VH-VL binders against Type III pantothenate kinase (coaX). Designs and how they scored, part 10

Target 1, 235 residues: Type III pantothenate kinase (coaX), of Pseudoalteromonas translucida (q3ijv0)
Amino acid sequence: MKLLIDVGNTSLKAKLWQNEQVQACDLNNLPWHAITHVIYACVGRSELLNAILAQAAFNSISCFEAKVTKTLGGLTCAYEHFNNLGIDRWLALIASFTLYPNKACIVVDAGTATTIDVLNCDGQHLGGWILPGLDLMTRSLTQNTQRVFDDENTPFTNQLGINTPNGLKNGALVATIGAINQAKPYLNDKNTQIIFAGGYGSLLQQQFKESIFDPMLVIKGLNYWYELDENSNKL

## First folded at step 1 (VH-VL)

Design zi7 (framework fv_zigakibart)
Fold by ESMFold2-Fast, scan of step 1:
Structure zi7 (fold): chain C 235 residues (1-235), chain A 122 residues (1-122), chain B 107 residues (1-107)
Amino acid sequence: as target 1 above (235 residues)
Amino acid sequence: QVQLVQSGAEVKKPGASVKVSCKASGYTFTNYYMHWVRQAPGQGLEWMGYINPSGDSTKYNEKFKGKATMTSDTSASTAYMELSSLRSDDTAVYYCARGRYTYVGDYYFDYWGQGTTVTVSS
Amino acid sequence: DIVMTQSPSTLSASVGDRVTITCKASQSISTYVAWYQQKPGKAPKLLISAASSLQSGVPSRFSGSGSGTEFTLTISSLQPDDFATYFCQQYYSYPLTFGQGTKLEIK
């Protein structure tokens, strides 16, 4: 099995990959005897990750850090300077390309920031957008305007707000929906797959007919990155 | 590992109702849509509809609207399909099948139940 | 509704033969076609998705091809276990529809 680790700015997510499935793991009791590879991505420094990598080395297990490249298998990065694309976005694109072969994709990761990436059916990444996440949109107005109220119990809906809390929450959602819809013309393809990940991915998925919510998209991307980059890993 | 186990064969009178169950094991029940497919004796396969166990949303083939009702019980990992006002042409084998979803109705069926034979006396 | 038409309806062949089954869609469906094998008294078994993607555990003698409106399932060297009914299924548009089936019989 593979150990898959995704290190963000504030959290570390780790999962096992066995028999084409993501499985939970206990970081205090990792099955080193069964782990053959450790694949990780890191956007920040993590003492916990370093401790895990040290344990892997002690058990003679090879570790591989996922990196953005210009091409990987049939997938091509849109960025002129590919190193400037966030690793989370690249992994989500890799997972989408692998899970939905020969399909155009709109990949949305709705976390602290919301990222939207456009992938055509031939594996060409066309680019994307970065916008504030739903909570950040809401907080930006409440922190800089004394008359705008924050209310945790107010839901996000797509309806017109007729009071300030609803106007604020629904405005954030509608802006995000609008951005995603604006991505569609770039693909002009009825077979387009919209895939949501991140903390608000489930909420956004409800706004789009026949779209997918996959909370493990980035983690799955680590596994597929390794499989597609097999020739580099042999050297 | 993944298994779908359906309830046993049923023999019913015209006008009766029948409820077929499909118990899932070996995977997270709420992560996959459950579809129902009918096969009349010696005939081909006909898609009836699906249920999303994670919110109980359903989609029916127009031919089965008002005839079939799909429900699920997440605590028991079981899906149900009820047929009302049975007629002789409802005699068929009814399958539950696990689907993989996509944006454009991309449901192919990777695991199937063994089938439940429903016979309606003429 | 998208109509899926298979040909032939019945095909007779011998062990070791190369067998081809065709499936035609009433409109363009890209590559959104799956193929199933069904033996008498048993549930269907998935062989191929996305027109050409062989499922894990399915023997390599099975292959699929096609796009748009015409799709083909090929068995390169028939084995005794392969005598069954084969169904194509489109998943481009609702309602999901199957072909009428092709029965593969011993010659």
Scores: ipSAE 0.000, ipTM 0.404, lowest interface PAE 17.4, mean pLDDT 86

Design zi8 (framework fv_zigakibart)
Fold by ESMFold2-Fast, scan of step 1:
Structure zi8 (fold): chain C 235 residues (1-235), chain A 121 residues (1-121), chain B 107 residues (1-107)
Amino acid sequence: as target 1 above (235 residues)
Amino acid sequence: QVQLVQSGAEVKKPGASVKVSCKASGYTFTSYWMHWVRQAPGQGLEWMGYINPSNSYTKYNEKFKGKATMTSDTSASTAYMELSSLRSDDTAVYYCARSEYGYDVDYFDYWGQGTTVTVSS
Amino acid sequence: DIVMTQSPSTLSASVGDRVTITCKASQSISSYVAWYQQKPGKAPKLLISDASSLESGVPSRFSGSGSGTEFTLTISSLQPDDFATYFCQQYNSYPWTFGQGTKLEIK
C-alpha cells in the first residue's frame, strides 16, 4: 500500500492507498510492514512529516515529494512559471484529469481560500482564480467595519439577506457561486464536470446540478501523481 | 427589453451562400451564447450550433460542420450565420436564440423572429 | 445523439380540458429539459426549463414534471390561446435535440 501525506500550513493529512481506495491511518501506528511507498506534498516545514520520513528511511521505504511540472501524463499546466502554481491545485487537477478522462472540468477547492481551476477536455489547464474562502470573506467584513456583524449560527444560503448576518453570509456564498459560473464560458462545453473539494465543498456542490463533491481529491492526486510521474512509474 | 432582430427573407439558387444576421439589444451581448436553430416547413426544430461572442468560440452540430459558419461583431451586437453550398433541403426558417453561459442552462429564453431562406431553381 | 420522442403527435381538445403531452428521451437526461410553445408563423416561446421551472409571464395553468427519461407538460384548463405546437428540448448532451412536436388543435 502507499502512504499519502498532504501537509498544509496548519495541518497534516495522511491516508493509506490500497486496492484503488483511500483508507484511514493511525499516525502513531503506521503499518510499515505493508507500506511500499510514501508520497507526500508539503507547504513549508513540518516536524511531524520529518519524523514520518525518518521512520520510512529506517524501514528502507522510498519517499517521493510531489512537485508541479509543466506537463504530466497528458496534463499541461497553464502557468508560465509552473512552480508558482500551488501544489494542492496541481494535485486536484491531476486527480480530476485521471478520474474524469476526456471531460472538461471546473475544479473548486473551498478551504481557507477558494481556488477555481479550469481544465479542458484535452488536458490543458487554462488557469484559475484565488479568492477568499467563505469564512475569510465574512471575517474580513466583521473585522474591517463597525456596522457589519456575524451570528455564528446563521447558515450560508443563496437567498437575499433581510438582516445583516444573512446579508453577510449569503453575500459570501453568492459571490463564490458567481465566480464559479464565470468559469463556465472558458470551456464552452455542456458536458463540463464541476468537482468540489475542501471544507465548504459539500455546501457549494449543493448549488450546482450534476456536480461532484470529493473530499479526498487532493489525496487521490498524490497517488495519481506518483503513477504518472516518469521518475516514479516503472511502466 | 431583450430583443433579437433578424435580417429579412432570402431567396437563393442551389449552390449559392446566404448570410443571416441577428442584432441583439437590451442586454450585455458578450454575457450570453447565441445559438442558431432551423425549422423546415411544417417540421421540427434542429439545433445548428452556437457562438460565444466574448471569445468567438463556436460549437457546431456535426451535421453542419463545414457547411455553416457562425461569427459575431461585438461592436454592433450582431451575430451572423452563413450557410454555404445551398441545396433545396436547406429551405427553412432560421432562428437565432439566446442562452445563458454554461453547460446546464442551454435552453433558449429569447428568440429572433426568424429568417425564411428559400432555395429554389 | 439523444432522441426525443413526443406523444401524441397530434392532440384534439376542447377549451377547459386538461391536456397532457409526454416527451421521452432515449437515455437519461436528469432534469435538463425545456418546453416551448410555437404558434403558426411565430418563433418558439420558452414555457418551462429544468423540467418544472415555469418561465416568468407564463400562465400558471402550464406545468412540467418528470426526470430521467420521461417528461410531461400539462395544461390544467385549456384556453383558446393555447392551441399551438409544443416542443420539448434536451440540454443534457451535445448536440441539443428537440422532440418532433405535438400539435394541439381544436376538436
Scores: ipSAE 0.000, ipTM 0.443, lowest interface PAE 14.3, mean pLDDT 88

Design zi9 (framework fv_zigakibart)
Fold by ESMFold2-Fast, scan of step 1:
Structure zi9 (fold): chain C 235 residues (1-235), chain A 122 residues (1-122), chain B 107 residues (1-107)
Amino acid sequence: as target 1 above (235 residues)
Amino acid sequence: QVQLVQSGAEVKKPGASVKVSCKASGYTFTSYYMHWVRQAPGQGLEWMGYIYPSGGSTKYNEKFKGKATMTSDTSASTAYMELSSLRSDDTAVYYCAREGIYYDEVSAFDIWGQGTTVTVSS
Amino acid sequence: DIVMTQSPSTLSASVGDRVTITCKASQDISSYVAWYQQKPGKAPKLLISAASSLQSGVPSRFSGSGSGTEFTLTISSLQPDDFATYFCQQYDSYPYTFGQGTKLEIK
């Protein structure tokens, strides 16, 4: 089985991959005897990741770091300098392209930042947007405006706010919904699949009929990246 | 800690209405969707719909539109499901269940109420 | 509506056995499948979400697999506490739908 690790700004996520499926992973008791490959992506330093990689080396297990490339299989990155595209965005695009072949996609990862990426049915990435995530949107106003306050007990909805906490939270959600809708014209494809990932992905998915929430999208992308580029960054 | 406590068993005659309550504790009531699921005796689970307590937006299974009404009282952290025009085939255990958002982990229905038995008989 | 079909509807097994339950969706639901355990007179208990993510506090002998339209729940070494009814559920699209259930009985 493969060990798949995604190190983002706020967390390390790890899953096992065996027989075309994601399995839960206990980082304190990794089954090193059964792991054959470690595939990982990281955007910063992680002492935990380094410890895991050291354990893999001790057990003579090959490790592979996922990287953005200009092309990968049928996919083409839109960025002028492909290395500037965040690795999690690239992995989400790889997973979307692989899971929904020949289908135009809008890929939304709603975490600390919300990223929106547009992929046409031919595997051409068209570009995307980076927004503050829902929490950052609300905090930007509460940190810089004395009259605007937030209540942790106030959720995000798409309804008109009739008090300040609702206005703040719902404004953030509505702005995010608007940005996603603004991506649709770029594809000119009524059969476009919208795919959500990230901590707020489930909330956003509920705002779009027939959209998909896949909390494992980036993790699946690690596996598919490895399958498409087995000769890259082998240790 | 996190708990959903439902109202007690009800026995109703055909044509009556019943209102089941579900009191939440140990978490922020308005931050999670509350779903209703029923189970007829010896049968499987049937999704009825949800209410999002913040704002009170609802989604119903088409089968229950005009039959079930979901409401919530945020000050009491309590969700309600009312069934009108009861028939004998509405005899079932009715469950409330929480669905949440968890930092890239999916929590389907992670917390369930204990269930409320509704018996419809003449 | 997405139809979820479980097999088998009833399964007889002994303690220590490896048990597998299959769930098929009438259309692609990616990984949006949860598995629940229900004992007589009790509410269902979440075991697995996102097809393969084990809920905290659930024994490691339980595992889930699959994507798209075919999903499997496996109990690697059956324990007395595992005799119950098991349900799969899709949460890809509304209405959410459940499989008909698999009753796991003592052989």
Scores: ipSAE 0.000, ipTM 0.414, lowest interface PAE 16.7, mean pLDDT 86

## First folded at step 4 (VH-VL)

Design a10 (framework fv_cosibelimab)
Fold by ESMFold2-Fast, scan of step 4:
Structure a10 (fold): chain C 235 residues (1-235), chain A 120 residues (1-120), chain B 112 residues (1-112)
Amino acid sequence: as target 1 above (235 residues)
Amino acid sequence: EVQLVQSGAEVKKPGSSVKVSCKASGGTFSSYAISWVRQAPGQGLEWMGVIIPIFGTANYAQKFQGRVTITADESTSTAYMELSSLRSEDTAVYYCARDYYGSGYYFDYWGQGTLVTVSS
Amino acid sequence: NFMLTQPHSVSESPGKTVTISCTRSSGSIASNYVQWYQQRPGSAPTTVIYEDNQRPSGVPDRFSGSIDSSSNSASLTISGLKTEDEADYYCQSYDSSNHYVVFGGGTKLTVL
């Protein structure tokens, strides 16, 4: 099996890949005897990742760091300088392209930032947008405006706010919904698949008919990145 | 601030064992590796082994294989190095050092050292 | 598998520049990071250079590290020598093939 690790700014996520499926793993009891490869992506320094890589080395297990490239297995990055595209966005695109073949996709990762990426049915990434995430949108107004306040029990909804906490929370959600809808014209495809990932992905998925929430999208991207890169005559 | 505090000096007889402790504070104990390095009087630094506390896995220099055991207790944030079948040649200052394997074993913080004297 | 060889001692006058070499006996010096440690008598080592040429917070610009692939060596250079620089200096690398840490023999720096 493969050990798949995604290191973000605030957390490390690890999963096992076996029999074409993501499986839970216990970081305190990893099945090292069954792990054949470690595939990872990282933003910044992680002591926990370093410990895992050291353990892999002790067991003579190969480790591979996922990187953005201009092309990979029919997928093409839109960025003029592909190295400037965030690795998590690239991995989400790889997973979307692989899981939904011949389908135009709008890929939304709703975390600390919300990223929206547009992928056509032929594997051409068209570009995307980076927005503040829902929490960052609300926090920016509460810390920079004297009259705007947040009630931590107020939910995000798409309805008109009739008090300040509702207006704040719902405004953030409505702005995010609007940005996603603005991406649709670029594909001109009635069968476009909208795919949500990230902490607020489930909330956003509820706002879009026939959309998919896949909390493992980036993790699945690590597996598919390795499979596509391995076939590039890498020795 | 990260600090590594070691147990006090020991005087041991040949054939006995010694267990030196290294208590970490100021950082996440379970998130890094701890190496043990010794230095005989007037000599250079010699690596003995390393432990990755989160996994309880250790790797030892071949010279010490079979005589050294490195362990860690996450609940007390303490690493231990036990050296058995002591000889006079084992007289040395023993250091614990924090490292990040991904940086090629960079020892960013060192314990103050523990003098172990082996004499009869 | 490999050894790191340093000169046993170097000496130089205050204000001048000294360079300490660390030569790898087999395999490329560039294959693994090289760190440099300073040790004063009775004290634990402290890091002056890590990852070939990086300086920890608090280490002055006078300390620099470099790699020379043609001589298969790493070097520690100390400019503007001060009496407090007098210490033993150790280079260190990692043997990834045999999974062990390698230290150089150490260099005693005397500032006269």
Scores: ipSAE 0.000, ipTM 0.496, lowest interface PAE 11.2, mean pLDDT 87

Design a14 (from co1 with heavy chain D99S S103T S104R L108F; framework fv_cosibelimab)
Fold by ESMFold2-Fast, scan of step 4:
Structure a14 (fold): chain C 235 residues (1-235), chain A 121 residues (1-121), chain B 112 residues (1-112)
Amino acid sequence: as target 1 above (235 residues)
Amino acid sequence: EVQLVQSGAEVKKPGSSVKVSCKASGGTFSSYAISWVRQAPGQGLEWMGVIIPIFGTANYAQKFQGRVTITADESTSTAYMELSSLRSEDTAVYYCARSYYDTRGYYFDYWGQGTLVTVSS
Amino acid sequence: NFMLTQPHSVSESPGKTVTISCTRSSGSIASNYVQWYQQRPGSAPTTVIYEDNQRPSGVPDRFSGSIDSSSNSASLTISGLKTEDEADYYCQSYDSSNHYVVFGGGTKLTVL
């Protein structure tokens, strides 16, 4: 099996890949004797990742770091300087391209920031947008104004606000919905698949008919990156 | 800034055991592997083994298997190397070193000052 | 199981460039990273090059590392040679098949 590790700005997410499926793992009790490869992506330094890589070396397990490239297995990055595209966005695009072959996709990762990426049916990434995440949108207003306040029990909905907490929360959600809808005209395809990931991905998925929520999208991208990357397969 | 501080010099008789300590400060002790490397007088560097403190697992060079035991105490950020059945040819400076693994191998980024162990009758 | 072979000694005059080789006996030199350590008499080793060609902070840019697949060797190059560069230099790689750290035999650099 493969051990798949995604290190973001605030957390490390680890999963096992076996029989075409993502499986949960316990970092304090990893099945080292059954792991054949460690595939990872990191934004910034992770001491826990380094310890895992050292243990892999002790057990003679090959480790591979996922990187953004201009092209990979039919997928082409839109960025002129491809190294500037965040690795999590690239992995989400790889997973979307692999899981929904020959289908135009809008890929939305709703975390601390919300990223929207547009992929055409031929594997050409067209570009994307970076927005503040829902929580960051609300905090920016409560921290920078004296009259706007939040109530921690107020949900995000798409309705008009009838008090300040409703207006704040619902405004953030409606802005995000509007940005996603603005991506649609770039694809000229009525069969476009919208795929949501991230902490608010499930909430956003409920706002779009026939869209998919996949909380493992980036993790799946690590597996497919490894399968498509010829350099890692030759090492 | 990471620093590894080793215990002081030892003089031992043949057949006895020695236990050398290596205390880490200034970094994340558990996030790296700690290796032990020895150097006999006028000779080169020889790797003895490694411990990964967060997992408590140790691996040893074949030459030292059965005679060496490497342990770690995360609460004190201290690694230990115990060598038993000492012979005169075990006279050497013993170094601890923090190991880093990337995708293609180990490297040592910080070294202890060394501990001279003399085996003499 | 492989061996890393270095020349026993090299010497050169101050201000000149010296190169120390490290040849792998089996398998490709490029299969695993090569590190270089400097050891002055009475001192612990210090890292001058890691991951083939990277310099730790504080190491002068006069030190550089390279890999030559055609000769199956790594090289440490020291330009603008200074008397304080006089030391023993060790190359090191990793045998992933046997989980062993492999050191070269060491090269004594004399600055005349």
Scores: ipSAE 0.223, ipTM 0.617, lowest interface PAE 3.3, mean pLDDT 88

Design a15 (from co1 with heavy chain S103K Y107P L108F; framework fv_cosibelimab)
Fold by ESMFold2-Fast, scan of step 4:
Formats: C-alpha cells, structure tokens, sequence
Structure a15 (fold): chain C 235 residues (1-235), chain A 121 residues (1-121), chain B 112 residues (1-112)
C-alpha cells in the first residue's frame, strides 16, 4: 500500500491507498511493514511530516514529493510558469483527468480559498480562478465595516437576503456559484463534469445538478501523480 | 516577461508621509501577493507588509502597524505603500516583491528595482 | 517571534565551495520554508533558492540549499565559486504563528 500525505496551510491529511481505494490511517500506528511508498505534497512545512518521513527512512521506504510539471502523461498545465500553480490544484486536476478520462471538467476546491480550474476533454488545462473561500468572503466585510455583521448561526443559502447576516452569507455563496457558472463557456462541452472538493465542496455540489463531491480528490491525485510519473519512467 | 516597476526617489521632511508605487506587468496582477521590504543604508532586509489583491486584505509587521498602509488598484495593476510620520530612521530603499500566495513561506519570485526615500530636515 | 542568524561575512577563492548558514533562534527550522536571495551592490535582490532547495529558472546548478534539523539551520552552498557570485546573501522564512516574514541579517560573500 501507499501512504498519501497532503500538508496544507492548517492541517496534515494522511490516508492509505490499497486495492484502488482510499483507507483511513492512524498516524501513531502506521503499518510500516505493509507500506511500500510514501507520496506527499506540502504547501507548508510540518514537523509531523518530517517525523513521518524519518520513520519511512528508518524502515527503508521510498518517499516521493509531488511537484507541478508542465506535462504529466496526457495532462498539460496552462500556467505560463507551471511551478506557480498550487500543488493542491495540480493534484485535483490529475485526479479529475484520471477519474473522468476524455471528459471536460470544472474542478472546484472550496477551502480557505476557493479555486476553480478548467480542464478540456483532451487533457489541456485552460486556467482557473482563485476566490476567497466562503468564510473569508464574509470575514472581509465584517472586519472592514461597522454596519455589516455576521451571525455564526446563519446558514449559506442561495436566497435573497432580507437581513444583514443572510445578505452577507448568501452573497458569498451566490458569488461563488456565479464564478463556477462563468467557467462553463470555456469548454463548449455539454458533457462537462463539475467536481467539488474541500470543506464547502458538499454545500456547493448541492447547487449543481449531476456534479460530484469528492472530499478525497487531492489525496487521490497523489496516488495518480505517482502512477503517471512512474509509468512514464518505466519506458 | 513579468516586471515590477517602482516610482522614483523621494526626499521628505520628518513628520511627512510618502507613497511609493509598484506597477506589475507581464502577468496576472490579482493572482499574486505583493510585499513591501525596506533596506536602510548598510543594513539588511526588513519586511513591512503584504497585500493580497484578490482577497482585498493587507497584513503588516507589528513595527509598522498604525503608520503603514498598503493598497492595490487592480485596474492599473499597481500596488502602493504609504508610510506616515516619517523619521530619519525611515531613510531606506523600499522594494516591492511578488509572491504566489498559495505557496507557504512567501517565496518572492520578482522584485522591483527599489525606491530610495530620504528623510532629512 | 524568532530570529534568523547568518555569519556577517564569508570569503573563499575562485573555484572553491562556500556554505552560508542560517540558524533559527526558536522553533524548528523545518517548520517553514526557507528562501535565499542574492543582492549585488546597487541592485535589487534576486532569488537563488526557494522552498529550501529549489532553483529558479536561470540559476546555475552550483547553487544548492539544504536544511539541517540537528543544528536548526538552513544552508546555501555555492560550488565552483566565480567572481560574479560576490554579493550579499539573505535567508528568509515565515513565522506562521505571527503572520510575518523573517529575514536573516545577511552574509557578505567575498571571492578573492
């Protein structure tokens, strides 16, 4: 099995990959005897990640850091400087490309920031947008105005707000929905698959018919990154 | 090609304010963070703060909070750093520097040419 | 609130290898990425290493970065020294707890 680790700005997420499935793992009791490879991505540094990598080395297990490249198999990065694309976005694109072959995709990762990436059916990444996440959108207005306030118990909905907390929360959601809808014309493909990941991915998925919510999209991307990179090097 | 072009040198009196500009070209302005870093004569680099135009947010080093303001105008792809209540110790070259904000640790990939601000009575 | 400490100056002959250290005063050096910047007299800084050990396009492979957790330091190593490498070198990291960028004091490299 592979150990898959994603280090973000606020957390380290780790999963095991076995028999084409993501499995839970206990970081205090990793099954080193059964782990053959460690695949990781890091946006930040992590003492916990370094400790895990040291344990892998002690057990003679190879570790691989996922990096953005211009091309990977049939996938091509749109960025002028590919290394400037965030690794989580690249991994989400890799997973989408692999899980939905020959299908145009709009890939949305709704976390602290909301990222929207457009992938055509030929594996060409067309680019994307970065928005404040839903919480950051609401926070930006409450911190900078005396007359705009938030209520922690107010839900995000797509309805017109008739009080300030509803106007604030629903405005953030509607702006995000609008941005996703603006991505559709770039593909000109009625078979476009919209895929959501991240903490608010489930909420956004409910706003789009026939869309997919996959909370493991980035983690799956780590496995597929390794498989695509290894296979290109086997010849 | 990405370039950060700053406004020209300025001479200011103590107690006045200065506003330095940094115009970005050759890339998507809103996709990046812009930091301001200063360097007093013969001294090292000192971070003042950052603006993330896409979020409309700025963050400042504690030493400069209350007298520094960093803003951005996306229509002109220009970031600004305004420093008030100038002292002789504020004499320095002021740099803007670009960072891709979804990468941890603020790896600055492009720097402006620098703006010399001299504070003298 | 931590400090990054560099030697004030280092010197070495052309063709040799020099290493510049950057030591973190509190917390682990491995907790945050380390960048290295080169500043020649009269010029703005330029990036020679980012994210501990990565080289920007156009930076020669004789520049390398590393992290040593045992000494709580980052290092910039320049092999095959050339006179054009004479410059001030600054390390930089990020304090995620206090949300600010930390620079080292800088090291003046002289190639004699």
Amino acid sequence: as target 1 above (235 residues)
Amino acid sequence: EVQLVQSGAEVKKPGSSVKVSCKASGGTFSSYAISWVRQAPGQGLEWMGVIIPIFGTANYAQKFQGRVTITADESTSTAYMELSSLRSEDTAVYYCARDYYDKSGYPFDYWGQGTLVTVSS
Amino acid sequence: NFMLTQPHSVSESPGKTVTISCTRSSGSIASNYVQWYQQRPGSAPTTVIYEDNQRPSGVPDRFSGSIDSSSNSASLTISGLKTEDEADYYCQSYDSSNHYVVFGGGTKLTVL
Scores: ipSAE 0.000, ipTM 0.406, lowest interface PAE 17.1, mean pLDDT 84

Design a17 (from co1 with heavy chain D102Y S103G L108F; framework fv_cosibelimab)
Fold by ESMFold2-Fast, scan of step 4:
Structure a17 (fold): chain C 235 residues (1-235), chain A 121 residues (1-121), chain B 112 residues (1-112)
Amino acid sequence: as target 1 above (235 residues)
Amino acid sequence: EVQLVQSGAEVKKPGSSVKVSCKASGGTFSSYAISWVRQAPGQGLEWMGVIIPIFGTANYAQKFQGRVTITADESTSTAYMELSSLRSEDTAVYYCARDYYYGSGYYFDYWGQGTLVTVSS
Amino acid sequence: NFMLTQPHSVSESPGKTVTISCTRSSGSIASNYVQWYQQRPGSAPTTVIYEDNQRPSGVPDRFSGSIDSSSNSASLTISGLKTEDEADYYCQSYDSSNHYVVFGGGTKLTVL
């Protein structure tokens, strides 16, 4: 099995990959005897990641860091300076490309920031947008305006707000929905698949008919990155 | 800022055991590996073993397997190296060193001051 | 198991450049990172180069590291040699197959 690790700004997320499936793991009790490879991505330094990599080395387990490249298999990055594309966005594109072959995709990762990436059916990444996430949108207004306030119990909906908390929350959601809809014309493809990941991915998925929510999209991207890289870049 | 402070020099008789301590300060203890390296008078550096405190796992050089035990106490940020069945050839300065592991690299970013162990009758 | 072989000693005049080699007996030198440590008499070792060619903060840019796959060796180069550079220098790598830290035998650098 493979140990898949995604290190973000505030947390380390780890999963096992076995029999084409993501499985939960306990970092305090990793099955080192059964792990054959460690595949990881990191946006910053993690002492816990370093300890895991050291332990893997003691067990003769090879470790591989996922990196953005200009091309990987049939996938091509849109960025002139491809290294400037966030690794999580690249991994989500890799997973989308692999899971939905020959299909145009709009890939949305709704976390602290919301990222929208456009992938055509030939594996060409066309580019994307970075927006404040839903919480950042609401926080920016409560921190920088007078009389705009939030209520922790007010949900995000797509309806017109009839009080300040509803206007705030629903405005953030509607702006995000609008941005996603703005991506569609770039593909002009009737078979476009919209794929959501991230903490608010499920909420956004409910707003789009026939869309998919995959909370493991980035983690799956680590596995597929390795499979694509293993056969191409080791020779 | 990171400092490794070792216990003082010891004189031991052949056949006895010695336990050297290494207290870490100024950084994270549990997530870094601590290695033990010795140096006999006029000789080079010789790696003895390592411990990764967060996982409680230790690994030893073949030459010392069965004679060396490396342990760690995370609550006191202290690593220990115990060497048994001492011989005159074990006379050496014993160093602890912190392993900086990032990606595929190992390097000792901080070293203790060393502990002289003299084995004589 | 592999060994790292260094020359026992090297000498050079102040202001000149000296190079110390570290040759791996089996397997590629490029398979694992190489570090270099400086040890002055009566002191613990200190790192002068890590991960083949990186310098820790505080180490002068006169110190550099390199890898040569054709000779299966790593090299430490010290330019503008100073008397304070007199020390023993050790290379170090990792044997991933046997899980061992491997040190070279050390090179005594004399500045005269």
Scores: ipSAE 0.005, ipTM 0.542, lowest interface PAE 9.4, mean pLDDT 87

